VH-VL binders against Protein RESPONSE TO ABA AND SALT 1 (RAS1). Designs and how they scored, part 6

Target 1, 230 residues: Protein RESPONSE TO ABA AND SALT 1 (RAS1), of Arabidopsis thaliana (Mouse-ear cress) (o04515)
Amino acid sequence: MPNTSSSQSFTIFVDGWLIRHRYFVEQLMCASSLDETNRISLEEQQSLVAQFLSHCLQYYQEKFASVSLAGDNVFTFFCPPWFNSYAKLILWVGDFKPSLVFKLTEVSVADLTRHQKDRISSLKSETRRKEREVMRDFALVQQSVADPPVMLAARRVGAVGMVDGEETDLEEAMEVLKAGMAAAMNNADQLRCSTVGKVVEILTPPQAIKVLRTIGQLHLRLRDRDQERA

## First folded at step 7 (VH-VL)

Design s3 (from b8 with heavy chain A33G; framework fv_ebronucimab)
Fold by ESMFold2-Fast, scan of step 7:
Structure s3 (fold): chain C 230 residues (1-230), chain A 123 residues (1-123), chain B 111 residues (1-111)
Amino acid sequence: as target 1 above (230 residues)
Amino acid sequence: EVQLVESGGGLVQPGRSLRLSCAASGFTFDDYGMNWVRQAPGKGLEWVSGISWNSGYTYYADSVQGRFTISRDNGKNSLYLQMNSLRAEDTALYFCAKGDTYYLFESGAFDIWGQGTMVTVSS
Amino acid sequence: QSELTQPRSVSGSPGQSVTISCTGTSSDVGYYNYVHWYQQHPGKAPKLLISDVSKRPSGVPDRFSGSKSGNTASLTISGLQAEDEADYYCSSYTSSSTFYVFGTGTDVTVL
């Protein structure tokens, strides 16, 4: 890992964020289990939804700030140490794939209207298009650095002597790659937040609470290392 | 064809209430989030409130939170703003505005505006 | 919430170019590409002029253009005409509790 100190600082932020996350998940679980006679008000439901969405956005904004403002190495976020080994196998650009939200909605909500189903279908198509755009743009960045700077630098690795400027050229090539990876990560994270927020708006507040509870629970499961690690 | 027409403005005393209406025509009203934007005489634009397509979510500027209530009636293609506990600072031309997307979240531009209805809160 | 910052006024002669800046934060203009521009003539409702940083709606002349760099978006009016004398407002989506914020407004005077 090229920058362990900065990655540790973000990990410390996440430790505090997870305490708040567990609190919100508990509130969502309580709200989703209440019957009609003791259900919280519409205003309170909207407030809880808004607070949880803000909480999720804070995670991605802190990740953005860690890379863009603090200079943390973006490579860490493509292979995050705070996820368990199983979770790492199913990640898309370092975190959940946005279209997963539609599957979570499907398992969480049984009473969707036709209007909601039609709008979800439209949003799903748009989200999948944007997922392909993120991957296409990332592939273009990777290709743009492959020839000639990175490939020339790679061919010189192991040479008897370092020519004046060669080490600097390699460092510059790595900075171009890191910038491209950071852009891809930020675009992916914006799409994650966008997809969740738009799904929430399609749903009624009680339906949204159920979906957000499922999303929050999934995040906790992806962080849980006790089943495979010490 | 496509238009928004506001009504209900007028002169009111501080502390009283007023209800604004906006009649929409020429588009599928229940496919869009709707907004209220105000402009005090000689001042700039201020977003006031927004409501999602199904009335599931309502949002308010801090300056009106707890005093104003936005609502809609999709069967009547109408948007409303109930204004309570009015203050002199609420004096403004109130515009009804439609977003150019279905969502308030990551809202698009306001592509259709009414002509506004004037609310004057006397001091 | 804080408004986006615009110059109070800009002026130019017919045929010249003027540029209006719109400065926000990393939670609005600097983060999202949802920056819009509105033109308002005296006594009229605002009219959408530019959406999503640089997109011109149907019917808007190509002499109006938009751009963004960091926390600042810009509206450029080339070939300034008498009809352009109006107030101009930027707006941005924001990630805070109020999701729509307008700029302070700029009065364009055609000399």
Scores: ipSAE 0.646, ipTM 0.820, lowest interface PAE 1.4, mean pLDDT 85

Design s30 (from b8 with heavy chain L104I; framework fv_ebronucimab)
Fold by ESMFold2-Fast, scan of step 7:
Structure s30 (fold): chain C 230 residues (1-230), chain A 123 residues (1-123), chain B 111 residues (1-111)
Amino acid sequence: as target 1 above (230 residues)
Amino acid sequence: EVQLVESGGGLVQPGRSLRLSCAASGFTFDDYAMNWVRQAPGKGLEWVSGISWNSGYTYYADSVQGRFTISRDNGKNSLYLQMNSLRAEDTALYFCAKGDTYYIFESGAFDIWGQGTMVTVSS
Amino acid sequence: QSELTQPRSVSGSPGQSVTISCTGTSSDVGYYNYVHWYQQHPGKAPKLLISDVSKRPSGVPDRFSGSKSGNTASLTISGLQAEDEADYYCSSYTSSSTFYVFGTGTDVTVL
């Protein structure tokens, strides 16, 4: 029976994914450094953008499957060992904060039109509202520990002798907590993908290539070995 | 006061070409993603193609990839579908459909539909 | 091309409730909250009935409601009326090369 519930299966997937990721980042770097006269065709630009977005989405869909089957391992995804020490200090719900994409867009693209700036501003406001919703839902999950049934069950754990049903109540409360954490993570990851994809569609293909290059480079930096070892 | 009106359908022989048009009115055309959806007689709905607000991105169903080209003219509030190398399987009522936002990627619903234009591919 | 699975038909009498399921995969219905429902009367264009799993557009009666659990979305029609007799299609955004996938369709009959 395959091990479909461990974070280890996701780590194995990511090892292969990173090889393809480095390849795509290199293609994006090459494409983003070309001037107007050497620019690849619009069709080729669209293809590269689509391939890279598909590549990133594969990561989050595989993570979604792993988180949904994680059980006790769901906690590992909130403090993932596959990120370096610096990344762990700046994570938001186990990965990058979606609104970071707007800062990366600003540093990557200098030629935004007024129309694009207005759309990005609107999307930024929407993304920040959705980030607050994710955090609110996460806070409600944490608050569930404070509910009287959960607190009562916790107080009785370890007592000599148990009343019938007390252990079941605690186990049910823990399952609700785990499910809530998995939902929060999945909602956060969906917002990450949504934000990147929507920013891409506001931009022209050559602008999008520059942004995706920066995002791809950041992902590699967050997974690089600790600086002490470099 | 939002309307989509398709035109350009008709009877065409296999292997030939046809161009569909969709005229939009009552909304700011370049604020929305646009789509083509088809329905073969007595069959269900099938998404055919979509185009982003600025024509930067075009998307196609596998069944039409390489044969159909979606385009838009924001100055004329018009959407087009160029259909090449037509097959009997392309016989369907073709609907023009407006996205409820300017994105194709993780887009919302198709909130406004035209009445459709019939394309019959037959010898 | 793959479609979302719906029952071929459902039936009820006036005033009853009927529910139509829409089953996909973990890469469409199970992953995205972009599940939509359309009502189509014979000879007419589809009409958006529910968007984003559970949102009702302006003009749609509150007796139509939507929900989702795992890989399955559901449309519930309460207080069934004669004019509800139509074909109903779900759709989902997907990350595959075909960005939108429609359901197989369900014929609702009011008996």
Scores: ipSAE 0.575, ipTM 0.767, lowest interface PAE 1.8, mean pLDDT 85

Design s31 (from b8 with heavy chain L104T; framework fv_ebronucimab)
Fold by ESMFold2-Fast, scan of step 7:
Structure s31 (fold): chain C 230 residues (1-230), chain A 123 residues (1-123), chain B 111 residues (1-111)
Amino acid sequence: as target 1 above (230 residues)
Amino acid sequence: EVQLVESGGGLVQPGRSLRLSCAASGFTFDDYAMNWVRQAPGKGLEWVSGISWNSGYTYYADSVQGRFTISRDNGKNSLYLQMNSLRAEDTALYFCAKGDTYYTFESGAFDIWGQGTMVTVSS
Amino acid sequence: QSELTQPRSVSGSPGQSVTISCTGTSSDVGYYNYVHWYQQHPGKAPKLLISDVSKRPSGVPDRFSGSKSGNTASLTISGLQAEDEADYYCSSYTSSSTFYVFGTGTDVTVL
């Protein structure tokens, strides 16, 4: 869809954010490849993790502000032009599915303790429940806005225009849908940030750095060819 | 019974050090993030410091960063706050508080609180 | 650290309803659903009264309810009783880095 002021502003923000993002991904890659003899301090590892989480939060807070101002262009955020065509097919509510973080953790960390595995399993169940809640709430919105188009389709006389009130009902349904889409996206984004943060706190800082590197690299791989990949 | 008991408070002169302890009982200490919250006489609540379940992460309010160190001993079900370079502004009742969610700081709800230990910093 | 803004005091008669506001920014109350309320009687430790905007812990009467609109969260006490006379504090999660902020506190007086 053609971009408007709010999605254009977000696209400009993302361009600058990606430069900082590549910097952080490189720092995480360097930190994750260090052995015991040249590992950075625990304090420095905590700092790097905190900086990267803050960087990711900045993206979603800016997106929240942009989505809240999007009005007629909220649809753009569900199929964003800053993601490649392949990525668009695997997105969940405009971005990665929160439970994907558990798969990324599994492939990034080989030395999880039994206690960490148990805690991750518990969090995974909670995250999947919250994913279902996001979709269920949005489905209720979609269902509530279906009536006007269905009533129009059921009309016996196909050659007539809108009946009094039908145009208003469609306009109201569209506003309810846009509001519901914005709410679903904001709830999904909060769950994404929450899931990453909670996984990080279950892990040790060296393990968290490996997971965050993988998450950061995934963000880059979901961009179009015209917007460089890692 | 679920309980947090603070100790170690007292009168101390500016520039000196003090160590607070918090003994936990009645719950699995290792499952929760732990926090210190303070309240100056007649004033409101101020979050001071927090520590993750495995000591992997520690967090501090800007007012105490570099001066205070939070730590825990999961084998002893105990939380500590080492307070260095104390200032008059650190005078407060210090509460030990348990996070309400397993493993994480996120949410910030504190479901169990101790009765507090009084720290007075004066000459 | 920044504080969330609450009225200094609110008052009511037994049986009435009172509402306490808690105003933050779009980076705390306005963004997260992690707003909590604590009740503190004189000389006692705070007690968790409401968590996650509107969730009532076991043992808390249904007279206490919470809500949020934009950057402002509210605690409503219906059927005000003498034992509700206390200080009330809101709190909010402010970032994935786990910094917490408390409100300035509100003294509730039952006339």
Scores: ipSAE 0.553, ipTM 0.797, lowest interface PAE 2.3, mean pLDDT 85

Design s32 (from b8 with heavy chain F105L; framework fv_ebronucimab)
Fold by ESMFold2-Fast, scan of step 7:
Structure s32 (fold): chain C 230 residues (1-230), chain A 123 residues (1-123), chain B 111 residues (1-111)
Amino acid sequence: as target 1 above (230 residues)
Amino acid sequence: EVQLVESGGGLVQPGRSLRLSCAASGFTFDDYAMNWVRQAPGKGLEWVSGISWNSGYTYYADSVQGRFTISRDNGKNSLYLQMNSLRAEDTALYFCAKGDTYYLLESGAFDIWGQGTMVTVSS
Amino acid sequence: QSELTQPRSVSGSPGQSVTISCTGTSSDVGYYNYVHWYQQHPGKAPKLLISDVSKRPSGVPDRFSGSKSGNTASLTISGLQAEDEADYYCSSYTSSSTFYVFGTGTDVTVL
């Protein structure tokens, strides 16, 4: 087992992850620009797709580990400082909304078959239902932790300070909220990875490479602070 | 009736090749991921290989990577496993198994299994 | 390469409950809810018994139930009957070099 005092912070991990991310995006761009006569082998296409999906999964697994094992603050991941201001306003549970993948697929691939269109429609419906489930479950957590601060405010109209036990009640509510946020984050991240992976399987490898290129490029643009004021 | 029937097993010498077939009936074959699972005599289950609905994606266990090739023919409702460079440790009952979902990824629930075909690799 | 860890054998008397554990890692059992259980009688193909941790397929008695806590999934057989004598395997989706991993298997004996 590695020494826990030498574990990386999520910020240090992300710096290295972004270097690898740029590498994969460049490979996807190169592969997506080749015509049929210069196309890389099916095995090479599958490998590139698998590597990029693994790369994306690693990001979310490290994020989960940083909260669950390293004790990093889950609130940071709902308001992440590494995204530009525009991105922060359009986030869903700290990152892209899973159903955005379907819009990215639509703009990236023009040659979908009827079978692929029907399956994508079915998956879109399922993904939107799962998005609602994530939000519903989190809303129940928020409701369950609202009472202590509301009751404190109601009893002490205009008063500032704590009575015996009130700080403990608020502290317990905060821990329940943190646990609920971590669960919502993990469920949302699993749905993000699941949605991308399932879309990839509906598509042919050449189509999937085009979609993953667009996803990768969007991620880079959401982190580009120089462009947000252009 | 929903059914998977394997064939092509037998006795084969080390280093040689064998091709297994699996005939599917009773369901829409091209709506499901398909898998091969093996079981050595007296041992447990080992996932061997899986293939997506359109043959776009194939995956293999490390123990067979580079030696085995999974394929499917949706027009014939058939799944295949081409086994090359066979070793004594490949001796097993080989099952074809249907995933319970359209997708190969994120699922391992195999709701329909064939009865298996025995492959014995021996001198 | 890797397998999920199960006890080699479990035994019980008719009418009792037995529980079989299935222990993986934070990248399979601990991360996903795609844990499945299979029942295999001697000389027969495996049959899906429980899918997605706790979902019972049509035709499976409610005596069989599944759960998960951390990196360990469990199959519980309540009201143990003679016909439950079989090998039981768990499986999990994994994001590692293999996408499907089976457990080592557990032999259930009804005394």
Scores: ipSAE 0.654, ipTM 0.823, lowest interface PAE 1.3, mean pLDDT 85

Design s33 (from b8 with heavy chain F105M; framework fv_ebronucimab)
Fold by ESMFold2-Fast, scan of step 7:
Structure s33 (fold): chain C 230 residues (1-230), chain A 123 residues (1-123), chain B 111 residues (1-111)
Amino acid sequence: as target 1 above (230 residues)
Amino acid sequence: EVQLVESGGGLVQPGRSLRLSCAASGFTFDDYAMNWVRQAPGKGLEWVSGISWNSGYTYYADSVQGRFTISRDNGKNSLYLQMNSLRAEDTALYFCAKGDTYYLMESGAFDIWGQGTMVTVSS
Amino acid sequence: QSELTQPRSVSGSPGQSVTISCTGTSSDVGYYNYVHWYQQHPGKAPKLLISDVSKRPSGVPDRFSGSKSGNTASLTISGLQAEDEADYYCSSYTSSSTFYVFGTGTDVTVL
């Protein structure tokens, strides 16, 4: 069943999620700053990595649920109000572009082996191909706005005397458009999570902690509206 | 010939330990995530444990967490499962299974399976 | 940590079609396209039959097909043959990064 208050519910969820996010980023910063003698155990490192990945996945699953189960307007998520002005210039389908993860990995980790570099290179190629697939699907959704029912609605905005069949067709066309946008958004979000997870598995736990710390810190900076002050 | 061969199963008393081995051949072992899956007599499949290509990440089912340890030796093309504090409910045929991609957490598809090694825990 | 729900048994006659459902949640089958199907004959190891919802590995007959709608994935076996008599298991990647989940299993009987 649709829930018309779910946009408010998702906003409330994000507020709590950000408090937990700051906590995880601080844990990652602490763990990544420890020297060899004070390093936490491999088991503790794996646990921290797993917890942070689950935390990030929860955000995207709640977003999916708000659109798919609760009927929230997907258009809101393509221009999210929680990102600052700088972040909006680099958004790709409403959030970070998956291939950005590779640049963050490069600046965070200096001790990659040749095998790790080769696998990252292969994953980067695969990720860029999947990014193109998401954009192709999104382009198809955008082209659907050119369909006669949608074009008719655009021409008749403010017009008097709409016939019964036209109104039904327009409502159906708009729901198909929203469904297509939701699918594109979900595919993009799955690619974001998948790319981060796969990079983590290519890396050792200490390397992964450094990358996730950088990702977490960037995420907080992109949501900080104080950065917009000139 | 791509194959996985398990060994090390047997009859063991509750509370004791047993170590399973899996010998891999016919593929580049260190490129793939490896898994252990078990099946109790007359029951369904249960994922037990998985390990990433470089041993950086190990994961366990709740039922075995803290008792079992998965490990691999890429130089020997071998996967291991160290089973401690064994219980009657651990009685099962244990399969070694290869992931169909490099990654542990995402695919879940096991394209190559061994024939299994039987572990019987009884007093 | 929960199993995917499958019917306990399905039966059909040679040449007919049968469908096995695999029902999960919005956090596994409903979210990801990482649903796999395995065939297990008595006394044998499982064999990968379908990966990623509908992808058929080389060597698997085209009479086996997979699909997904919402929280339910389906395996369809057309042109049933005697050798299809086996147990079938679905599996899915779950939102828990440390857990893979298998279905409860379905016994297929060819009459």
Scores: ipSAE 0.673, ipTM 0.826, lowest interface PAE 1.3, mean pLDDT 85

Design s34 (from b8 with heavy chain E106D; framework fv_ebronucimab)
Fold by ESMFold2-Fast, scan of step 7:
Structure s34 (fold): chain C 230 residues (1-230), chain A 123 residues (1-123), chain B 111 residues (1-111)
Amino acid sequence: as target 1 above (230 residues)
Amino acid sequence: EVQLVESGGGLVQPGRSLRLSCAASGFTFDDYAMNWVRQAPGKGLEWVSGISWNSGYTYYADSVQGRFTISRDNGKNSLYLQMNSLRAEDTALYFCAKGDTYYLFDSGAFDIWGQGTMVTVSS
Amino acid sequence: QSELTQPRSVSGSPGQSVTISCTGTSSDVGYYNYVHWYQQHPGKAPKLLISDVSKRPSGVPDRFSGSKSGNTASLTISGLQAEDEADYYCSSYTSSSTFYVFGTGTDVTVL
């Protein structure tokens, strides 16, 4: 049963990924609700954290593969059909903004040590700097849309019988734009994974479970289409 | 002076245990993730294990999972590797290595290495 | 584990340039910009030579440079000198639970 990556195949992948995601969120909710007296072992906590991080990495790696290896349309990932309308409004380069993780950490964990608070503040500053770098690079890619070849090609798309050699110019311009967009997306996704992973390492396993539960719940809410009806 | 000094290596029989130590100086040890890397005689480098700054997370290469335990004592600026159920293929020079960032995740170059301690597993 | 492929050996004459390739997969070298290079002289510990594909640590001569294209990273040594005879290892961050993979290593010989 041959199955190659495409934007449609990625949508199918996401459906299966969400079933596993709900499973992990339930495990994180269960683990985070236990008090210190009946807490699961440190080894089990570390395993759950590692499994959830691996699950999240799989999503971004499959997204990378669908664009870079299978040639899927990168523009789909900047306005993904699997997110609700509210989520689409607040997206940063197609997904959550990395610095949001710090707010989620703040609301999830009340028992941070001074050392942990200092490290989180330092990481927050670094993450915001890297977010600015991603946005700068993305702005340069967006400016390429204003280049004469792209604008000229776009104006000619509606001209019936006028696509007599201009389609090669349009195809070349679109490939350059796709490459730039894919690079921006991958840099943003790497920053998302990096920020979550580094926050997890600053925290103890019980604290990390609480944060990852909140992150997992947020991801489910961003995909809940009922928000559009409410 | 930033340095790492390994000790505890030696000749050991198959199936037995050995504990390696690494003494760190010249940097804030308790801020950095630490790693063990090994090199069998005449062969290449193999990452063995890593530990986060607060001992919250430990990771192992598949070849040593379940047999080796990495640990650290931040008060003593020391890193350890407890090696159980040793096999002939564990024979190697074991290096203590510091990451150039605070984290195991999403990085990092090993900017400081010890000189290594030799572990020989032979009957 | 060593999952990154390097040539066993490369050689050159003094003053020439040599390039060492490091080929991985779309889950390590092809995905991350966390490729590092190490130089190891006989009987010594490895020394960090290049970090994050192309970043040169203080004290490393500018004749050492790094680059990456797709699944392959490259270390280039220009103006080859006798003291460059050593083993060279690449490494990459990986999305697997092991975090790090090293290359198979390359012996550089100055003729």
Scores: ipSAE 0.684, ipTM 0.833, lowest interface PAE 1.2, mean pLDDT 85

Design s35 (from b8 with heavy chain E106T S107E; framework fv_ebronucimab)
Fold by ESMFold2-Fast, scan of step 7:
Structure s35 (fold): chain C 230 residues (1-230), chain A 123 residues (1-123), chain B 111 residues (1-111)
Amino acid sequence: as target 1 above (230 residues)
Amino acid sequence: EVQLVESGGGLVQPGRSLRLSCAASGFTFDDYAMNWVRQAPGKGLEWVSGISWNSGYTYYADSVQGRFTISRDNGKNSLYLQMNSLRAEDTALYFCAKGDTYYLFTEGAFDIWGQGTMVTVSS
Amino acid sequence: QSELTQPRSVSGSPGQSVTISCTGTSSDVGYYNYVHWYQQHPGKAPKLLISDVSKRPSGVPDRFSGSKSGNTASLTISGLQAEDEADYYCSSYTSSSTFYVFGTGTDVTVL
């Protein structure tokens, strides 16, 4: 396990990120609970939405940096220790599946216009197409493991020793696998960020605040109870 | 044909205001984000401001934040830029630019540009 | 606002290829695949040439192509022609408050 410091650095970042995250979720909850007599201005609503999107983007940019510097530790990001056991059952390429955002939008917003519904439907189709592209790229990475020389070397690891040259072949295959996994994960994370951002742009600021509140609350529920201010 | 036509530019003294207009034709105006981009004489392009399809989101370059206001009237297929507290550094050709997608800040290029309107801020 | 870095000028002869680089950071070009290229002839408005790193809009000749590696995007003009003499600008989405940044611009001269 060389270069575990990148994963540990990301875990330390997430601890600080969660403190800021709770602050933003509280602001979103407050803003979404106000009636028309106490509603904050459009400029303040836009600012809050922009701040929370920036906060979410920081998470994925820091993850991008950590994955890029992870070297041999990229596998840790496919089974992240910062998520609780229940969350791990619903992950797609190490984090939430982008199309989940559409379900969260549906449960959070009751007053979508026909135009917004049409745009969301179009975006959903595009997002699902891009999810399939990420999985196709991952399939190519999986095929590199299925290559006969790699499979032969892998089977021999369980036996007493390896024949000359097999260790080098396995090491080269592992480097190709790690690079491909890092690329697939970065593409998946980019799709997560763009999907949330695009949904926000389809919605009005008050509708977006409700969706972002739901997303923020879900993030808190996907983490170990010890990470909550309970 | 898709077309954007800017107007409202001219010579104005520092500290005063000016309002630019952009008339759009040949496309469904409220399906696209709209932007203002400027270019000072002999200099490069600088993004100034952008507005989402429903006016729900407006963004500004730091250099104009608090002084300029972008707006749109989807019923009139028109984009506006209200420029207050003008400075000599605001002297530029101002282009109206259409996003090539529905989205303002998540993707999209500027696929259609107007010819620009010249704003000169001088005493 | 910080700008994306482009060479001030590049030159070539008719029929040759030229490449223009556009270098940013891990928070713009290196992170987003929303890199666009614009062509501007003297006295004219910019024209979209390439969108989303490598996509050609309808009507743009296939001699124009785009690519990206790390923090650098590239525009390649093959079969250089006299009408390609113009200024070229890249742009990218950023995580900054502006959300859109242009490159410093490159003057292409056809010798």
Scores: ipSAE 0.694, ipTM 0.844, lowest interface PAE 1.2, mean pLDDT 85

